# VHH binders against Oxidoreductase NAD-binding domain-containing protein 1 (Oxnad1): the designs that were tried, part 2

Target 1, 295 residues: Oxidoreductase NAD-binding domain-containing protein 1 (Oxnad1), of Mus musculus (Mouse) (q8ve38)
Amino acid sequence: AVCTQAASWGLKASTLRHLTLASIIKSRRKTDHLERTASVLRREVMAAAKVCEITHESPSVKSLRLLVADKDFSFKAGQWVDFFIPGVSVVGGFSICSSPQRLERDRIIELAVKYADHPPAVWVHNKCTLDSEVALRVGGEFFFDPQPTDAPRNLILIAGGVGINPLLSILRHSADLHRDHADKGRSYEIGTVKLFYSAKNTSELLFKKDILDLVHEFPEKISCSFHVTKQTAQISAELKPYVTDGRITEKEIRDHISAETLFYVCGPPPMTDFFSKHLESCHVPKEHICFEKWW

## First folded at step 1 (VHH)

Design g31 (framework vhh_gocatamig_d2)
Fold by ESMFold2-Fast, scan of step 1:
Structure g31 (fold): chain B 295 residues (1-295), chain A 123 residues (1-123)
Amino acid sequence: as target 1 above (295 residues)
Amino acid sequence: EVQLVESGGGLVQPGGSLTLSCAASGFTVSDYYLAWYRQAPGKKRELVAGITSEGSTVYMDSVKGRFTISRDNAKNSVYLQMNSLRAEDTAVYYCAAKTGWYELLSSAEYDYWGQGTLVTVSS
């Protein structure tokens, strides 16, 4: 288990306590993916990719399935891509939400893109069609890639909004490893995974069916808790057992702290800063905490 | 019934001090992020100060060092201590509460708002 951080802003409690309004405003203005991630490690491979499927996860979120024929193209669960569009000068940044095994098996990756007035998002929502061609380069330090020599680790995944995208990749990779262990009798195994996923209401929770399918396939290894902060509509009977009214609490997270637990936090800056500060205050080792901010 | 009720506004001379209080009813503030916003005539509503459930604070640059936000979960209240008041601080001050992990700068993301209390800094 190797964990590293794409963003360091939340690591220091003193930084959080002295955060000014100007700092928050400046953070929101960094919408240029290449500028925000200039110091983040990239893989060398630049690969061509073709759009082979387009679906909607919600009215505001489009999912793309991209065929990547280049066999040298690979990624670790939780990483993102630089998204190069012919004729568009602005480079997009999108987390891969599919698993590494999906790429190995089918040469496909999945991206989910929320509508915004930013040129790459506008292209995805307004101009992208089947067979559209783009170029991709993998980057990011937020990933889960356990090795056979590693002791089994439990994962706690904390997602807010579109921060679910890289965490879904990690969740799917964990499921793939559990499936491999059960079917192939591998000499190593991984621990349990629990996802905490927060949104304003159930309609803004993405991938609910995909997540619950994994919970039902591995009920003793994978679990989830959906948190809704402003639910007005009635919750369906199938979702009710998994939905909690109110925020993800420090106490819920603290109950999972142990020497064998890794924490992955991805969401808006206030959420990621809050949980990184909380885990730091509980003396969780830095190497056991990964976080990444998404606006 | 869910309410946020502000008090403590009034007329004060430049250099003076005021303490604003906001009392919540119908919900418990311990689970909420709490903020003070203000709106002067002809201007948009702006965040003055915010405090998380754990006590971490943020301030707009022009009030940093002069204003202090605090919370008292036992009294279900949030406070804004305003020192060294300036004419430019004249505005209606609003208490606001939100849950979730949304951006503090977006007034649209707050779940509950008070009706406001007027602060006038004038000789």
Scores: ipSAE 0.000, ipTM 0.137, lowest interface PAE 16.2, mean pLDDT 81

Design g34 (framework vhh_gocatamig_d2)
Fold by ESMFold2-Fast, scan of step 1:
Structure g34 (fold): chain B 295 residues (1-295), chain A 123 residues (1-123)
Amino acid sequence: as target 1 above (295 residues)
Amino acid sequence: EVQLVESGGGLVQPGGSLTLSCAASGFTFSSYALAWYRQAPGKKRELVAGIYSGGSTVYMDSVKGRFTISRDNAKNSVYLQMNSLRAEDTAVYYCAKGPYSRYTWSQSHFDYWGQGTLVTVSS
């Protein structure tokens, strides 16, 4: 018997991967992402990855699915990657929006990149094609990885704009754990998950179908509230029950404060700082508040 | 009462090895992540290595391949094996207990710290 993964990558592909990785390491200079996150821990593995699918989540956001054959490459839900592009001196930083289980099963991670004038984002939007090769290294301290010894916790996820990316990873991981509990008869439980997701309008709410599919699969465990601040088009009948006009309010978040609740906040700095400080002012322990800023 | 007590620090020559130990008490050791931080004179405190309750590990770039963090739940202890030591590894090393339900490595979320153990790498 021939291993399908060995057949897919071959010895020649592995040799090319190592050559590309060495070249990137030798030629790279410090970038904004590397400079800003210099003190943030990285996993030791640097892995080659190949673009296997490209889609648009919105007019301004492109999604990439990357095949990562290296079995030593792994991540926790909510983490990001250093994104090394051959011939581009600037290193990108992008949150993984797929679940750890998707990587374990299919060797695929998913990234969603909003258009910006920054070189890695320009490369993703203007130059990236199927079979483009990049190198990835996992980093970040914003993640959810409960263990069987942990007490069950309820999650409140607060997302703004592209801050949905790491929170979708956490939501998908939570769904994977609920599915495993149901299918494998485990006594281990993680509690409920509620997502608050704010954008200007429904077209800028990313992954709406994927999110609602999880809500419908686990209606007593997963819920969501979409918030739109500048909606101009009519909201579809399917979305209307889940959409609120206006910003996510302090009061709505306060209604979820308990000793058993963990808060994950990710979005633009003003939103992230606002909710993190508000939760601390309500005497939520610091270890129950996780936050990360994405512009 | 949470207590973390470090030991194993000392003077070592460049290229040498040293093992730090941290003995913990006052909490359910197996349920928590533990970390080693270090602080050199005049510099900020930085994370060196962390270990989750499940045994997965994280390392700072400059120590990868040289340092190994491990834990022994039966002995309520966490260890840092330091190999190929360099002058820039000179610092006070601190053991820290992480939050119960959260695997963050941000210093601000570690409220329980040991007294520290000095590691000096010099010829």
Scores: ipSAE 0.000, ipTM 0.154, lowest interface PAE 13.1, mean pLDDT 82

Design g36 (framework vhh_gocatamig_d2)
Fold by ESMFold2-Fast, scan of step 1:
Structure g36 (fold): chain B 295 residues (1-295), chain A 123 residues (1-123)
Amino acid sequence: as target 1 above (295 residues)
Amino acid sequence: EVQLVESGGGLVQPGGSLTLSCAASGSIFSINALAWYRQAPGKKRELVAGITSGGSTVYMDSVKGRFTISRDNAKNSVYLQMNSLRAEDTAVYYCATKTYYSGSRYLSPMDVWGQGTLVTVSS
């Protein structure tokens, strides 16, 4: 108390109260990914992984390709990993954006991490190098895993910001299944996939080339609509056919409602809550609406 | 609109066996994983065994080697074969599943629950 009285000299009471409140607010951000997702089912395997490639998808998003030699490590399209970093006490949670088939063939998964003032994201952006080693455990209940005997379903994927990450995994998995169906080794059919992906401008849309490559490979099965809310720069000729100015609308989504359609929504809570509630109000069965919130 | 109905519970002596069955009806195509939970008096509900659509299984440590979970996709059913039963296995056993709705990673893993079936292990 004597030291507190001495410290008040030369500072306004409002300034001292503000500094105290800021410290209290920071102390409340101690809940990590493991605590928040404690009730969420995990796979048993804890696997070592080595960083084999690092790229920048945008100034704020870094992509890691991780080699996972453990053959017991597997995931379903749309799932995430607990990300354990040696020397970092906070465990990260990152959606896998590559397909399950990529892991089966190459033993590689891909993660895309947006910069945040959070120790795992800071480590990815500032300390992670080629050959860095981490440990991974798969979790999550937001996934697309159709079985050969299942009736075909159409997918509508609604992505905002980095919510594209698990939806890209689902899109890539769908493309893999269409390739397998064309090959005589797997004869089951899946329905169409349409991606709605919203960002401020085209430079903030991640994986544009990868997405369009899939659209061009399967033009009758895969389609996309990019939405930009604050585009100021000229849109390239290649992107123009796929870009709509303005937000993803309720009407655009309603036009895709049918008994055979599944909806996957991933993005910030306002977007995710908005579309999930809207679909429920249109009497889409809750079993046909899958969502994952990032905040 | 998925419904789960359990059967097969009852009274059994220590060392005995029981098979629990769970039949799913309604929007069966929405079922992603099926699991057995149990709740003993004074304890929280706990996961006993789970099976995914692809056949991957998980077991609680105290039941490994004694219990076997299996799935019959043609009958939309999941089974729990319980061998070498102990007094500590006495509980209400629940069948549960996860639908596509509430697939948020911050939500409870199971959103559809059966009514439960009582298993009593007593001599």
Scores: ipSAE 0.000, ipTM 0.179, lowest interface PAE 12.2, mean pLDDT 80

Design g4 (framework vhh_gocatamig_d2)
Fold by ESMFold2-Fast, scan of step 1:
Structure g4 (fold): chain B 295 residues (1-295), chain A 122 residues (1-122)
Amino acid sequence: as target 1 above (295 residues)
Amino acid sequence: EVQLVESGGGLVQPGGSLTLSCAASGSIFSINALAWYRQAPGKKRELVAGITSGGSTVYMDSVKGRFTISRDNAKNSVYLQMNSLRAEDTAVYYCATDETYEWGDSYTMDVWGQGTLVTVSS
């Protein structure tokens, strides 16, 4: 399906002339989740959720699996939750990285939270335990939800850091649709998906095993390229075929431009601004450029 | 510690040209956004131009068409080509970056050069 470009906090050039880089960065990053997403639609359901598994995906990132018993709770791949914590006045905003079908089957969603000096992230890293209870409300207009009547589209996913979270949801959903299509009489055909995922080094690349399992399950439909910008340690033999030294380049992305391609970009603000503006300058229609800014 | 060093400032006649250079220590320039700011006496510091590692640019309205920001990754340098200079362009020019930004990383600090003086007068 065609994605509508997500709302962003983008500032015009005339506004930027009155600010330092520091003030722009501080203003965007210190904005409350509820305040910066005030115009973004939410689903009606407020659901209780219980932490049923905690893992550490990297030195700075914890993954939570949450059991959501309320069967009216649902989401589209790429959406996020308002995260309400008892005793914490600040509401968190975290992208769901599991697939919609995982929720339907197991009543589980997965969140991956990078440490930050922000009360919800501090709670996840320092206070959260098994059986901790929270409340969730789904929001966001950054999603992939193809319909049977839609023309097949190829997806290019461009991820940086924790921006992998909503893109992993989209990748996992794409894999689910390929499984459904392989079953006789289920779903419809969708195009290929390629993930470009950038981090400083391989230890900061999240969900490597999960991503590669999908590549191996659907080698003609799913591919990936991991990019490392400051790798000093030896790269393992298992990862070497998938790792490229250096940042994701404009040329690499440009090579994928076609009428049937949708681009999903999620990462730090300069990365998402750079790739979305580059694609627009290459005359990719705005409805084929999907991005979300988390700052 | 990361450092930015500006050069190329000086005295120039109205209508003249100058090229400012900013050299970054380490390879932060190749992956970070870099910007030129200026501050005239008694005025606040303002953004003049910015460039991302991929080459996307932003400019203050009063310098559009006159100034061009560019980069040279091999030299870890960013440049501001200033043409058709006006008396109002007289200021100390600063190079700035978020030195901790990389593809896939969050900002954690600001880095500023010491500044280079540009004087536009007869």
Scores: ipSAE 0.000, ipTM 0.185, lowest interface PAE 11.9, mean pLDDT 79

Design g40 (framework vhh_gocatamig_d2)
Fold by ESMFold2-Fast, scan of step 1:
Structure g40 (fold): chain B 295 residues (1-295), chain A 124 residues (1-124)
Amino acid sequence: as target 1 above (295 residues)
Amino acid sequence: EVQLVESGGGLVQPGGSLTLSCAASGSIFSINALAWYRQAPGKKRELVAGITSGGSTVYMDSVKGRFTISRDNAKNSVYLQMNSLRAEDTAVYYCATVEYRVTSGDYTETYDYWGQGTLVTVSS
């Protein structure tokens, strides 16, 4: 057979993936995401992915679950992907909101994309269907990846708007580690996690059910505080215990400062700059403050 | 399942031109990198030209300015336009790609695919 003979000539999928990556690295694309993140390290793997589920998290945010076959594709909780769309010259940038364990177990990652008049977002909202195919490359230096030899750390996650996306990945990863520890002999102990998540109103808070499910599963390890700045509608009875009227304050955050605490801040630049400066002014070491800006 | 069928090879005189075509059947064509390789008698197979899903190209140094790779996603085809051919371009030319295949359930696999090859002879 000609095809059998051709296969025996020694070319592997990794060779063609490498060709794709090398060409993209050399190519100059005028995109906001690639321009802003030009100095940020990427993983070498370029992987094909297929859309296997589509949901709406809010009227303006669409969630995609993507099947990624390539076993060499991996990420750390908090990282994002370059999002390559066939026929679209602009490359998207989206944080992964699912956990690394979900990828290891099911070969699935989850992205949540807010509507914008930008070609990748327009494609996700207007063109994307089940079985649509894209290519992905992992990047980013904002992540949580504790090792067994590390001292347990407490996490404070501060999210605004779509900045919840990478922080949800970190929250889900923390829950996975607590679940592994509960199974005895599968994991090491980690500290507590508290999420502060601000939006204009409760309808703009993404993943409320997913977040509260984790709080209820691990009530002594995971907690959350939702903040709403312009709530006009009645808040449901189930949500009321977790909602505070008004912005996240520096006093609330200051109450959590200790030598064992790591801070992750992700949201609009004004919020991210405010909290990172405040934490630094409180003498929190720079290596204990991680931040990333998205909108 | 991806199948690659090549055409356009033949005998041509030095300085002549040929266009090689590779027709693909199967899925994920628009995402995949596609490449032309060649193997001259007694030599190892080498990459001649490649094109990414986004249309970015790479070329072997000795063919730059003479060869042009292009793709037509609507026709699931990749092309190699060869101009100013030289005796040292004599080789069997192969089209190659990688397929990401969704299997039943949530698992997928990767596979390398090659065409059967098409002979290009540059001689008087």
Scores: ipSAE 0.000, ipTM 0.225, lowest interface PAE 14.0, mean pLDDT 79

Design g43 (framework vhh_gocatamig_d2)
Fold by ESMFold2-Fast, scan of step 1:
Structure g43 (fold): chain B 295 residues (1-295), chain A 124 residues (1-124)
Amino acid sequence: as target 1 above (295 residues)
Amino acid sequence: EVQLVESGGGLVQPGGSLTLSCAASGFTFSSYALAWYRQAPGKKRELVAGIYSGGSTVYMDSVKGRFTISRDNAKNSVYLQMNSLRAEDTAVYYCARDEWTYEDSTGTYYVDYWGQGTLVTVSS
């Protein structure tokens, strides 16, 4: 499988390859999603969706499950949606954290939205109810979509904060493919997946149970390392084997470098720039490094 | 307890040089990105320069080529070498530990700890 360039490639590539402080400052000023991603490729379909479940993944993050009846609506693991809210002029941008197979089987996608004083996030946290209707359009060039004839690849996923969202989609897709291989005898092989996921503390680590359920289902194929930087509360016995104190280090990532490995990095620009540049300095081919950052 | 303590600010003439230092404690310094921000009177605080745990750097366009950020992991310190200083560089300079978080809806990233600040005045 060939790694797809991050969403940044779909914008003016020459400008984004030379990330400036001005771009970082714009993202810090809560720049509109449509303005930031104006040149990023979108899929053609604009689909209606209904909220069918609302949960909290952390004190500051709300998860939505959306029913998308339109059969022409599809996405690849790692992509995001433009999120159009009736009566709200500002358009949201949210990564899909569920798998493509979940959409095919159940017509459901899952989004996770961190609270902010930005109209789409405010709507999700304060106004959104069951049966609320929105419109969705898929975008993004950061995805994992291996073909049956592709050579098996190992994946290293590096997540920071809500950057877990598209990487969870990739992790879930990988699990679906392992399940298909085991149960249906499909002819293609899928390599191993290891997730590195950093947050301040365990309460800010999203989808812990979902991630560990996949690790326990496929212990020879899926593994994870949670990293916490400001843990003050006691870590539960169930989490202790998976939690490391401190940020994800370049040394930990370097141990996983091989010719068969694809790297997916999603988090804030400092994190994505740091790890992508480190991997390039270790002579990992550019086509084996996929990243997505927000500006 | 995380602490960031700045030093090295002062009065300097246009075209002069100044080095800011930030001493950090209470965390594993080598694992974090550190940054220098500045705030001039009546303006918002802005990122001047950042340095990641691996040594990669980022700079504001107006200071690129004039300022250099560096770190010394053995001393738990980050530095900002400022050359060819201009009147518009006058500000309170803050050392910061960067928090690696963002939001799909806003694209915001956050500083999780700030130093107290050190004043730099560029005047004849």
Scores: ipSAE 0.005, ipTM 0.232, lowest interface PAE 10.6, mean pLDDT 81

Design g45 (framework vhh_gocatamig_d2)
Fold by ESMFold2-Fast, scan of step 1:
Structure g45 (fold): chain B 295 residues (1-295), chain A 129 residues (1-129)
Amino acid sequence: as target 1 above (295 residues)
Amino acid sequence: EVQLVESGGGLVQPGGSLTLSCAASGSIFSINALAWYRQAPGKKRELVAGITSGGSTVYMDSVKGRFTISRDNAKNSVYLQMNSLRAEDTAVYYCARDSPEYYDFWSGYYTEDYYMDVWGQGTLVTVSS
């Protein structure tokens, strides 16, 4: 599949180089999700959704499972939703972290929402309960959607913080495709996937168990490297083989560059800009680099 | 033109508080934004907190709720009140004036390198028991 460069915010990178901190702060405060993503394509369908499960992935991250009965509602792995809350005038933007196949099978999508002092996030953390109803519309140009006639591609996923959310969707989709190939005898092959996921310490790494379950299910197709920059606590024996002390390095990423490799980078702007610029400097084609910024 | 001098650094226990001061050699009234940066050993310099002439503030995620930036135009000074200090807050703290020609906060300079017109010399904050 062909990857495109994408940004979830409405300001061009070239314009940002000439802004002061004052104008940047003013722009941030005046720009909501709909304004920031005004140029990003949406699907036509607006679907009702009902909260059917609530869990905490960490003290600051709440996961919602939403039942979406509308069969016309669909998404590609890596896409997000406009999140419309009754009685809340501000529209939220949240990446789907479940796979397209989960929606097809169970009519469920999963969102993971980090607490922020912004009305949609406040509503999710403080007011949302089981059976709460919302409306959803799919958007985003950051996705992985391989076709049977496409040449197999290897994926390198680079995640920071909540940028793991759309990359987990892509990882889960890749696992679904490998499972289909093994179980149903399809000739359609997918390449390998390697996830690089950086946080300050292991407790800030989200979905560790879900990620490792996929690595253990497909050890020759799926691999991961967790990177911790300020680990003070003892790392568990189960995690030690997968944890590297220090930042994800340019050299580690460079070792994976090939004609058959697609790069997906998602995280805070500093990380996303660093890796996308590095890959461009290594002459990776623009269509082989997908990135998306989340705050 | 304006020189910045930091003070108030020192050794403090985890959970403690410390106030950093930044004194300018001239008027800060017309300066659009002032900021505190920090650099830990072996790490890149990162934006901790910023304040505009209108009083709008920005904070690095890990210090939100713990640190407060303020400015006093009459005293030509900027302050960083640091509460609930952690070992990972250990760094040299710098006061800086934004460059009107170049600063790209949105694209990543708040956790990486920087472009600033004027920097202070820095003040060391060590959080240790």
Scores: ipSAE 0.000, ipTM 0.111, lowest interface PAE 18.3, mean pLDDT 79

Design g48 (framework vhh_gocatamig_d2)
Fold by ESMFold2-Fast, scan of step 1:
Order: sequence, then structure tokens, then C-alpha cells
Structure g48 (fold): chain B 295 residues (1-295), chain A 127 residues (1-127)
Amino acid sequence: as target 1 above (295 residues)
Amino acid sequence: EVQLVESGGGLVQPGGSLTLSCAASGFTVSDYYLAWYRQAPGKKRELVAGITSEGSTVYMDSVKGRFTISRDNAKNSVYLQMNSLRAEDTAVYYCARESGYDLYSSSWYEDTGFDPWGQGTLVTVSS
């Protein structure tokens, strides 16, 4: 398990997307993905990718499955891509939400893009079709990549909003490692993983079915807790056992603190700062706390 | 223990100025997004100004250039400097802290991602 200190993608809260037009234009210029992440490490490979499947994860979120034929293209669970679109001068930044094994087996990665008035997101939602071609370059220092000689560690994943995207990659990678161990008995072990995922209501929680499918496949290794802060609609019977009304609390997270636990926090700056500072105040070593800010 | 207390409201003539203050206890203001909301009689609550943990600011269109939100980390307080006040600025002004980890899913213009809220301070702009 190698965890490096996460780079910040966004120094602004994601809620700022609701600003006035003038503020939105100014903010977009100052928060350009390449400019903001200029010092963040990239892999050398620039790979062509072709859109092979398009689905809607929610009314506002499109999922793209991209075929990446270049065998030198690889990533670690939790990393993102620079997204280069022919004819679009603005470069997008999107976390990979599929697992590294999916890429190794099928040459496919998955991206989930929330609609925004920003050229790469507009292209994904309004112009992207099957067989559209883009170029990709992997970046990011927020990842989970356990090694065979590593002692097993338990993971606590704390997601807010679109911060679920890289954490889903980590969750899926963890499931792949458990599946490989169960099937072969020759692979190294990893510990348990628990996801805490907060949103305003259940309709804003992404990947609910995908997450619960993993929980049901590995009930003793994978668990989740969905947190909703302003739920007004009825919660379905299927989701009700997994949903808690109210915020993710410091006490709930403290109950998971141990020498063998790694924490991955991804979401808006206030959330990541809050949990990172709280964990440090509880004497969790900095090398056991990985975080990445999404705005 | 976590609370916000507003002060500085009052009666002012059109074109006048007021400074609202919001004193925080139980947490550090620089760690959170803090916002000023207002509610006029018979109207819904609306976002006036906000300041992120990083110091970035946001304003509603009708107050831009007239109001300034600021933070004093040493005093653990947030301020709203209001200049060139108009009759339509008459409202109860509330200071609110984001709930911490769910704000991304909440609207800038809805009050649903904020906890705690202050008690409010009345600003009346009248001749």
C-alpha cells in the first residue's frame, strides 16, 4: 500500500459553480485544470482513446467508457486524466472511476462527467458520440496501490459529491484484489474497506447500485454508509439499510482509527480540510491520511 | 457549543453604511465556508455573500461593488461591510457556516447545506 500526499485539484468549493456569469468566467479562467495542476506529476504516455459506451449515471452525470489500445497506458486506482479534445482548446480533468484491472483486461477506462458550463464538460454532454476520439494523459498522487509484501491495511474512504469518482476506483480495485485472492488463493491479502459517502439527498449519490453490488459480493470485506443531509423524498427499501440521516460525524470516523487503517478523503476543500485536521488531531500519522480536493 | 452570533444591524438612511459582524465559537472560521444570507418580509431567504476557507469570495449581483465580505482569523469572526445601502436591502441578515462535508451537493442559493445558523440581525434602510 503506497499512498502519497494528495494534490489539490480545486482550491475553491464546488458550490461556487452557482456564481453569476461574470464570476463564473473569471473563476474558470483562474481555475483552469492545467494551470491549477501544473506542478502535479504526470505519466509520460499520451494515449489515443475512443468512446465505446455512453450511459447516464444521473440526469446531470454522463459516464464514458473509453477504449485505450496503447498498452503503455496505465494508472493507479485514484488517479485522473488530462482530457484533450480535438478542436477544444480547454483541457479537461477527470478522475478515472474504473479499476486498473479493467484497463489491463479490457483496455477500458470509465470517466463520469457532471454537467458544467465549462468547455470539456459541455463537449462530453452535448457533442460526444460513440467513436469520438480524445487523447489522455494520467496524473495525480492520490492513489491506492498495495504491494504483495505489504502488511494488510484497512481502508476508510470518505467521499463528498464528485469526490466519489476516484474513491470508486479505489473501492473497485479493492474488490478486484479480494476477488483474485478468493479465486486463486495465491494472491496477497488486503484488509477491509468501508466507504462513507455524503450528499444532500439520495438522488445526488452516484453509483449506488455499483457500490451496493460490491457490498453484496464481499459483505465481510466491503461496507458502506450513505449520509444525506437534506432528504425530503422517501428512501427506497433497498437503500434504507445503508442510509443515515445527517452528516458524517467525527465520532463515527474516530471509531475506525487504528494502527492498521489508511484514510482516503476526497471531496470539496472544507470537507477534506475538516477530516484531515481531525484525523491529525487524533494522532493518525500523516502517511496514513491521503486526501484530494475537488471543487 | 458550535455557534454563530451576529451583531451590527440597525436603522440607516438610504446611501448609508453598516458593518455586520459574525462571531464564531466552537470552531475556526478559516476552516469553513461562511456565508451571509438575508430574508426580507414575505420573501424567501437568499445568499448575499460568501467566503471560502481559501479566502475566495462570492456576491449576489445586486450587492456586488457595494458589499464586502471579509474574515478576521485572529478574532475568529466574519464581517459584511455594506455601503450605499438601498431600501431593498432591508432584511434580517443571517450568518451561516457550511455543514462541512456535504456543501458540494448543496446549492449556493439554497440554505440547505449550512449548519449552524446565527439568530439573525435586522437591517432597516428607511428615510
Scores: ipSAE 0.000, ipTM 0.158, lowest interface PAE 12.1, mean pLDDT 80

Design g7 (framework vhh_gocatamig_d2)
Fold by ESMFold2-Fast, scan of step 1:
Structure g7 (fold): chain B 295 residues (1-295), chain A 125 residues (1-125)
Amino acid sequence: as target 1 above (295 residues)
Amino acid sequence: EVQLVESGGGLVQPGGSLTLSCAASGFTVSDYYLAWYRQAPGKKRELVAGITSEGSTVYMDSVKGRFTISRDNAKNSVYLQMNSLRAEDTAVYYCARGPEDYYDILTGYSEFDYWGQGTLVTVSS
């Protein structure tokens, strides 16, 4: 699987015609993402995208790199896309896990899709190939987009399972801003970022190498704590310093509460509900707590 | 073959109680996330309560303290105990099977792969 800037874009009009016809077909199962997120704000642009790289992050999760030539296509770290597949009537919803700067520099976004018996996920896992063409529309209100005039904020990211996807985008964006700051005259300073990432065991933790590469690049600005709830195998020496046995605790999160701290929570509903309620009970302002909702 | 069959719905007076049952077959309930959704006429389907494979529970704010989700592994069933019922609780209630492990809300509609037929709850005098 190889990404290249020389890739042909094909005819956008052809792709959009097929998707427009498919979108008219309504069923409860086939339109559930659009139905569930009908009230969520979308960006105006619908852009053609080509698959330029396919990797397996785990046996159940496939990562796609998509080349998006349309320069009007943009997103904020933490947002997702409506994923329109020619010939597939069901529209997928997938969080972008790459950074906004990756799109600006390389015209690439990255999606990570867990296998499921749902037409968009089945297509990604069973039919998608290099040069497959899709259409994308950005949506979502779960994002991190600091401005130069903003006071520096510390971020606490709380991820569970595939909820890592939008939080990895935020983590990568934070790293980009720290890198820009080190490149004199390009950037403003932002606060620290700490990722708490929970899974049953270390093999289910996605993007471990990518996350640790960022921690090692910015050890004073970026940190992480991997939490494993049912680890039976021995933890590797490389991961051991970053792994805690057991749940992410209220006490650990409470230790990070301050006027300068923003919290981003994404994961299974029990985790999201638990931490959102805990933070609210600690009188953290609602505008300092961002989480994805089930609706 | 996976099936979820709801029962226990009916007409109840405001302030009354009902217990909804979801009988599962073709899989073990303790291995999966199980949830109760409801849909009122003209409204979107909404999550009411959920229980993880580990036994952790989630509730919609308007039902917290009134509704209790539970699981009986021996009967392979999930229950929703509804107390202090209000007219606004009137809806068709659905049992749904979610993932064995974690899921992403935006990518995870497909993580609820099986749904029951629904059971009607009417709260009216």
Scores: ipSAE 0.000, ipTM 0.220, lowest interface PAE 12.0, mean pLDDT 81

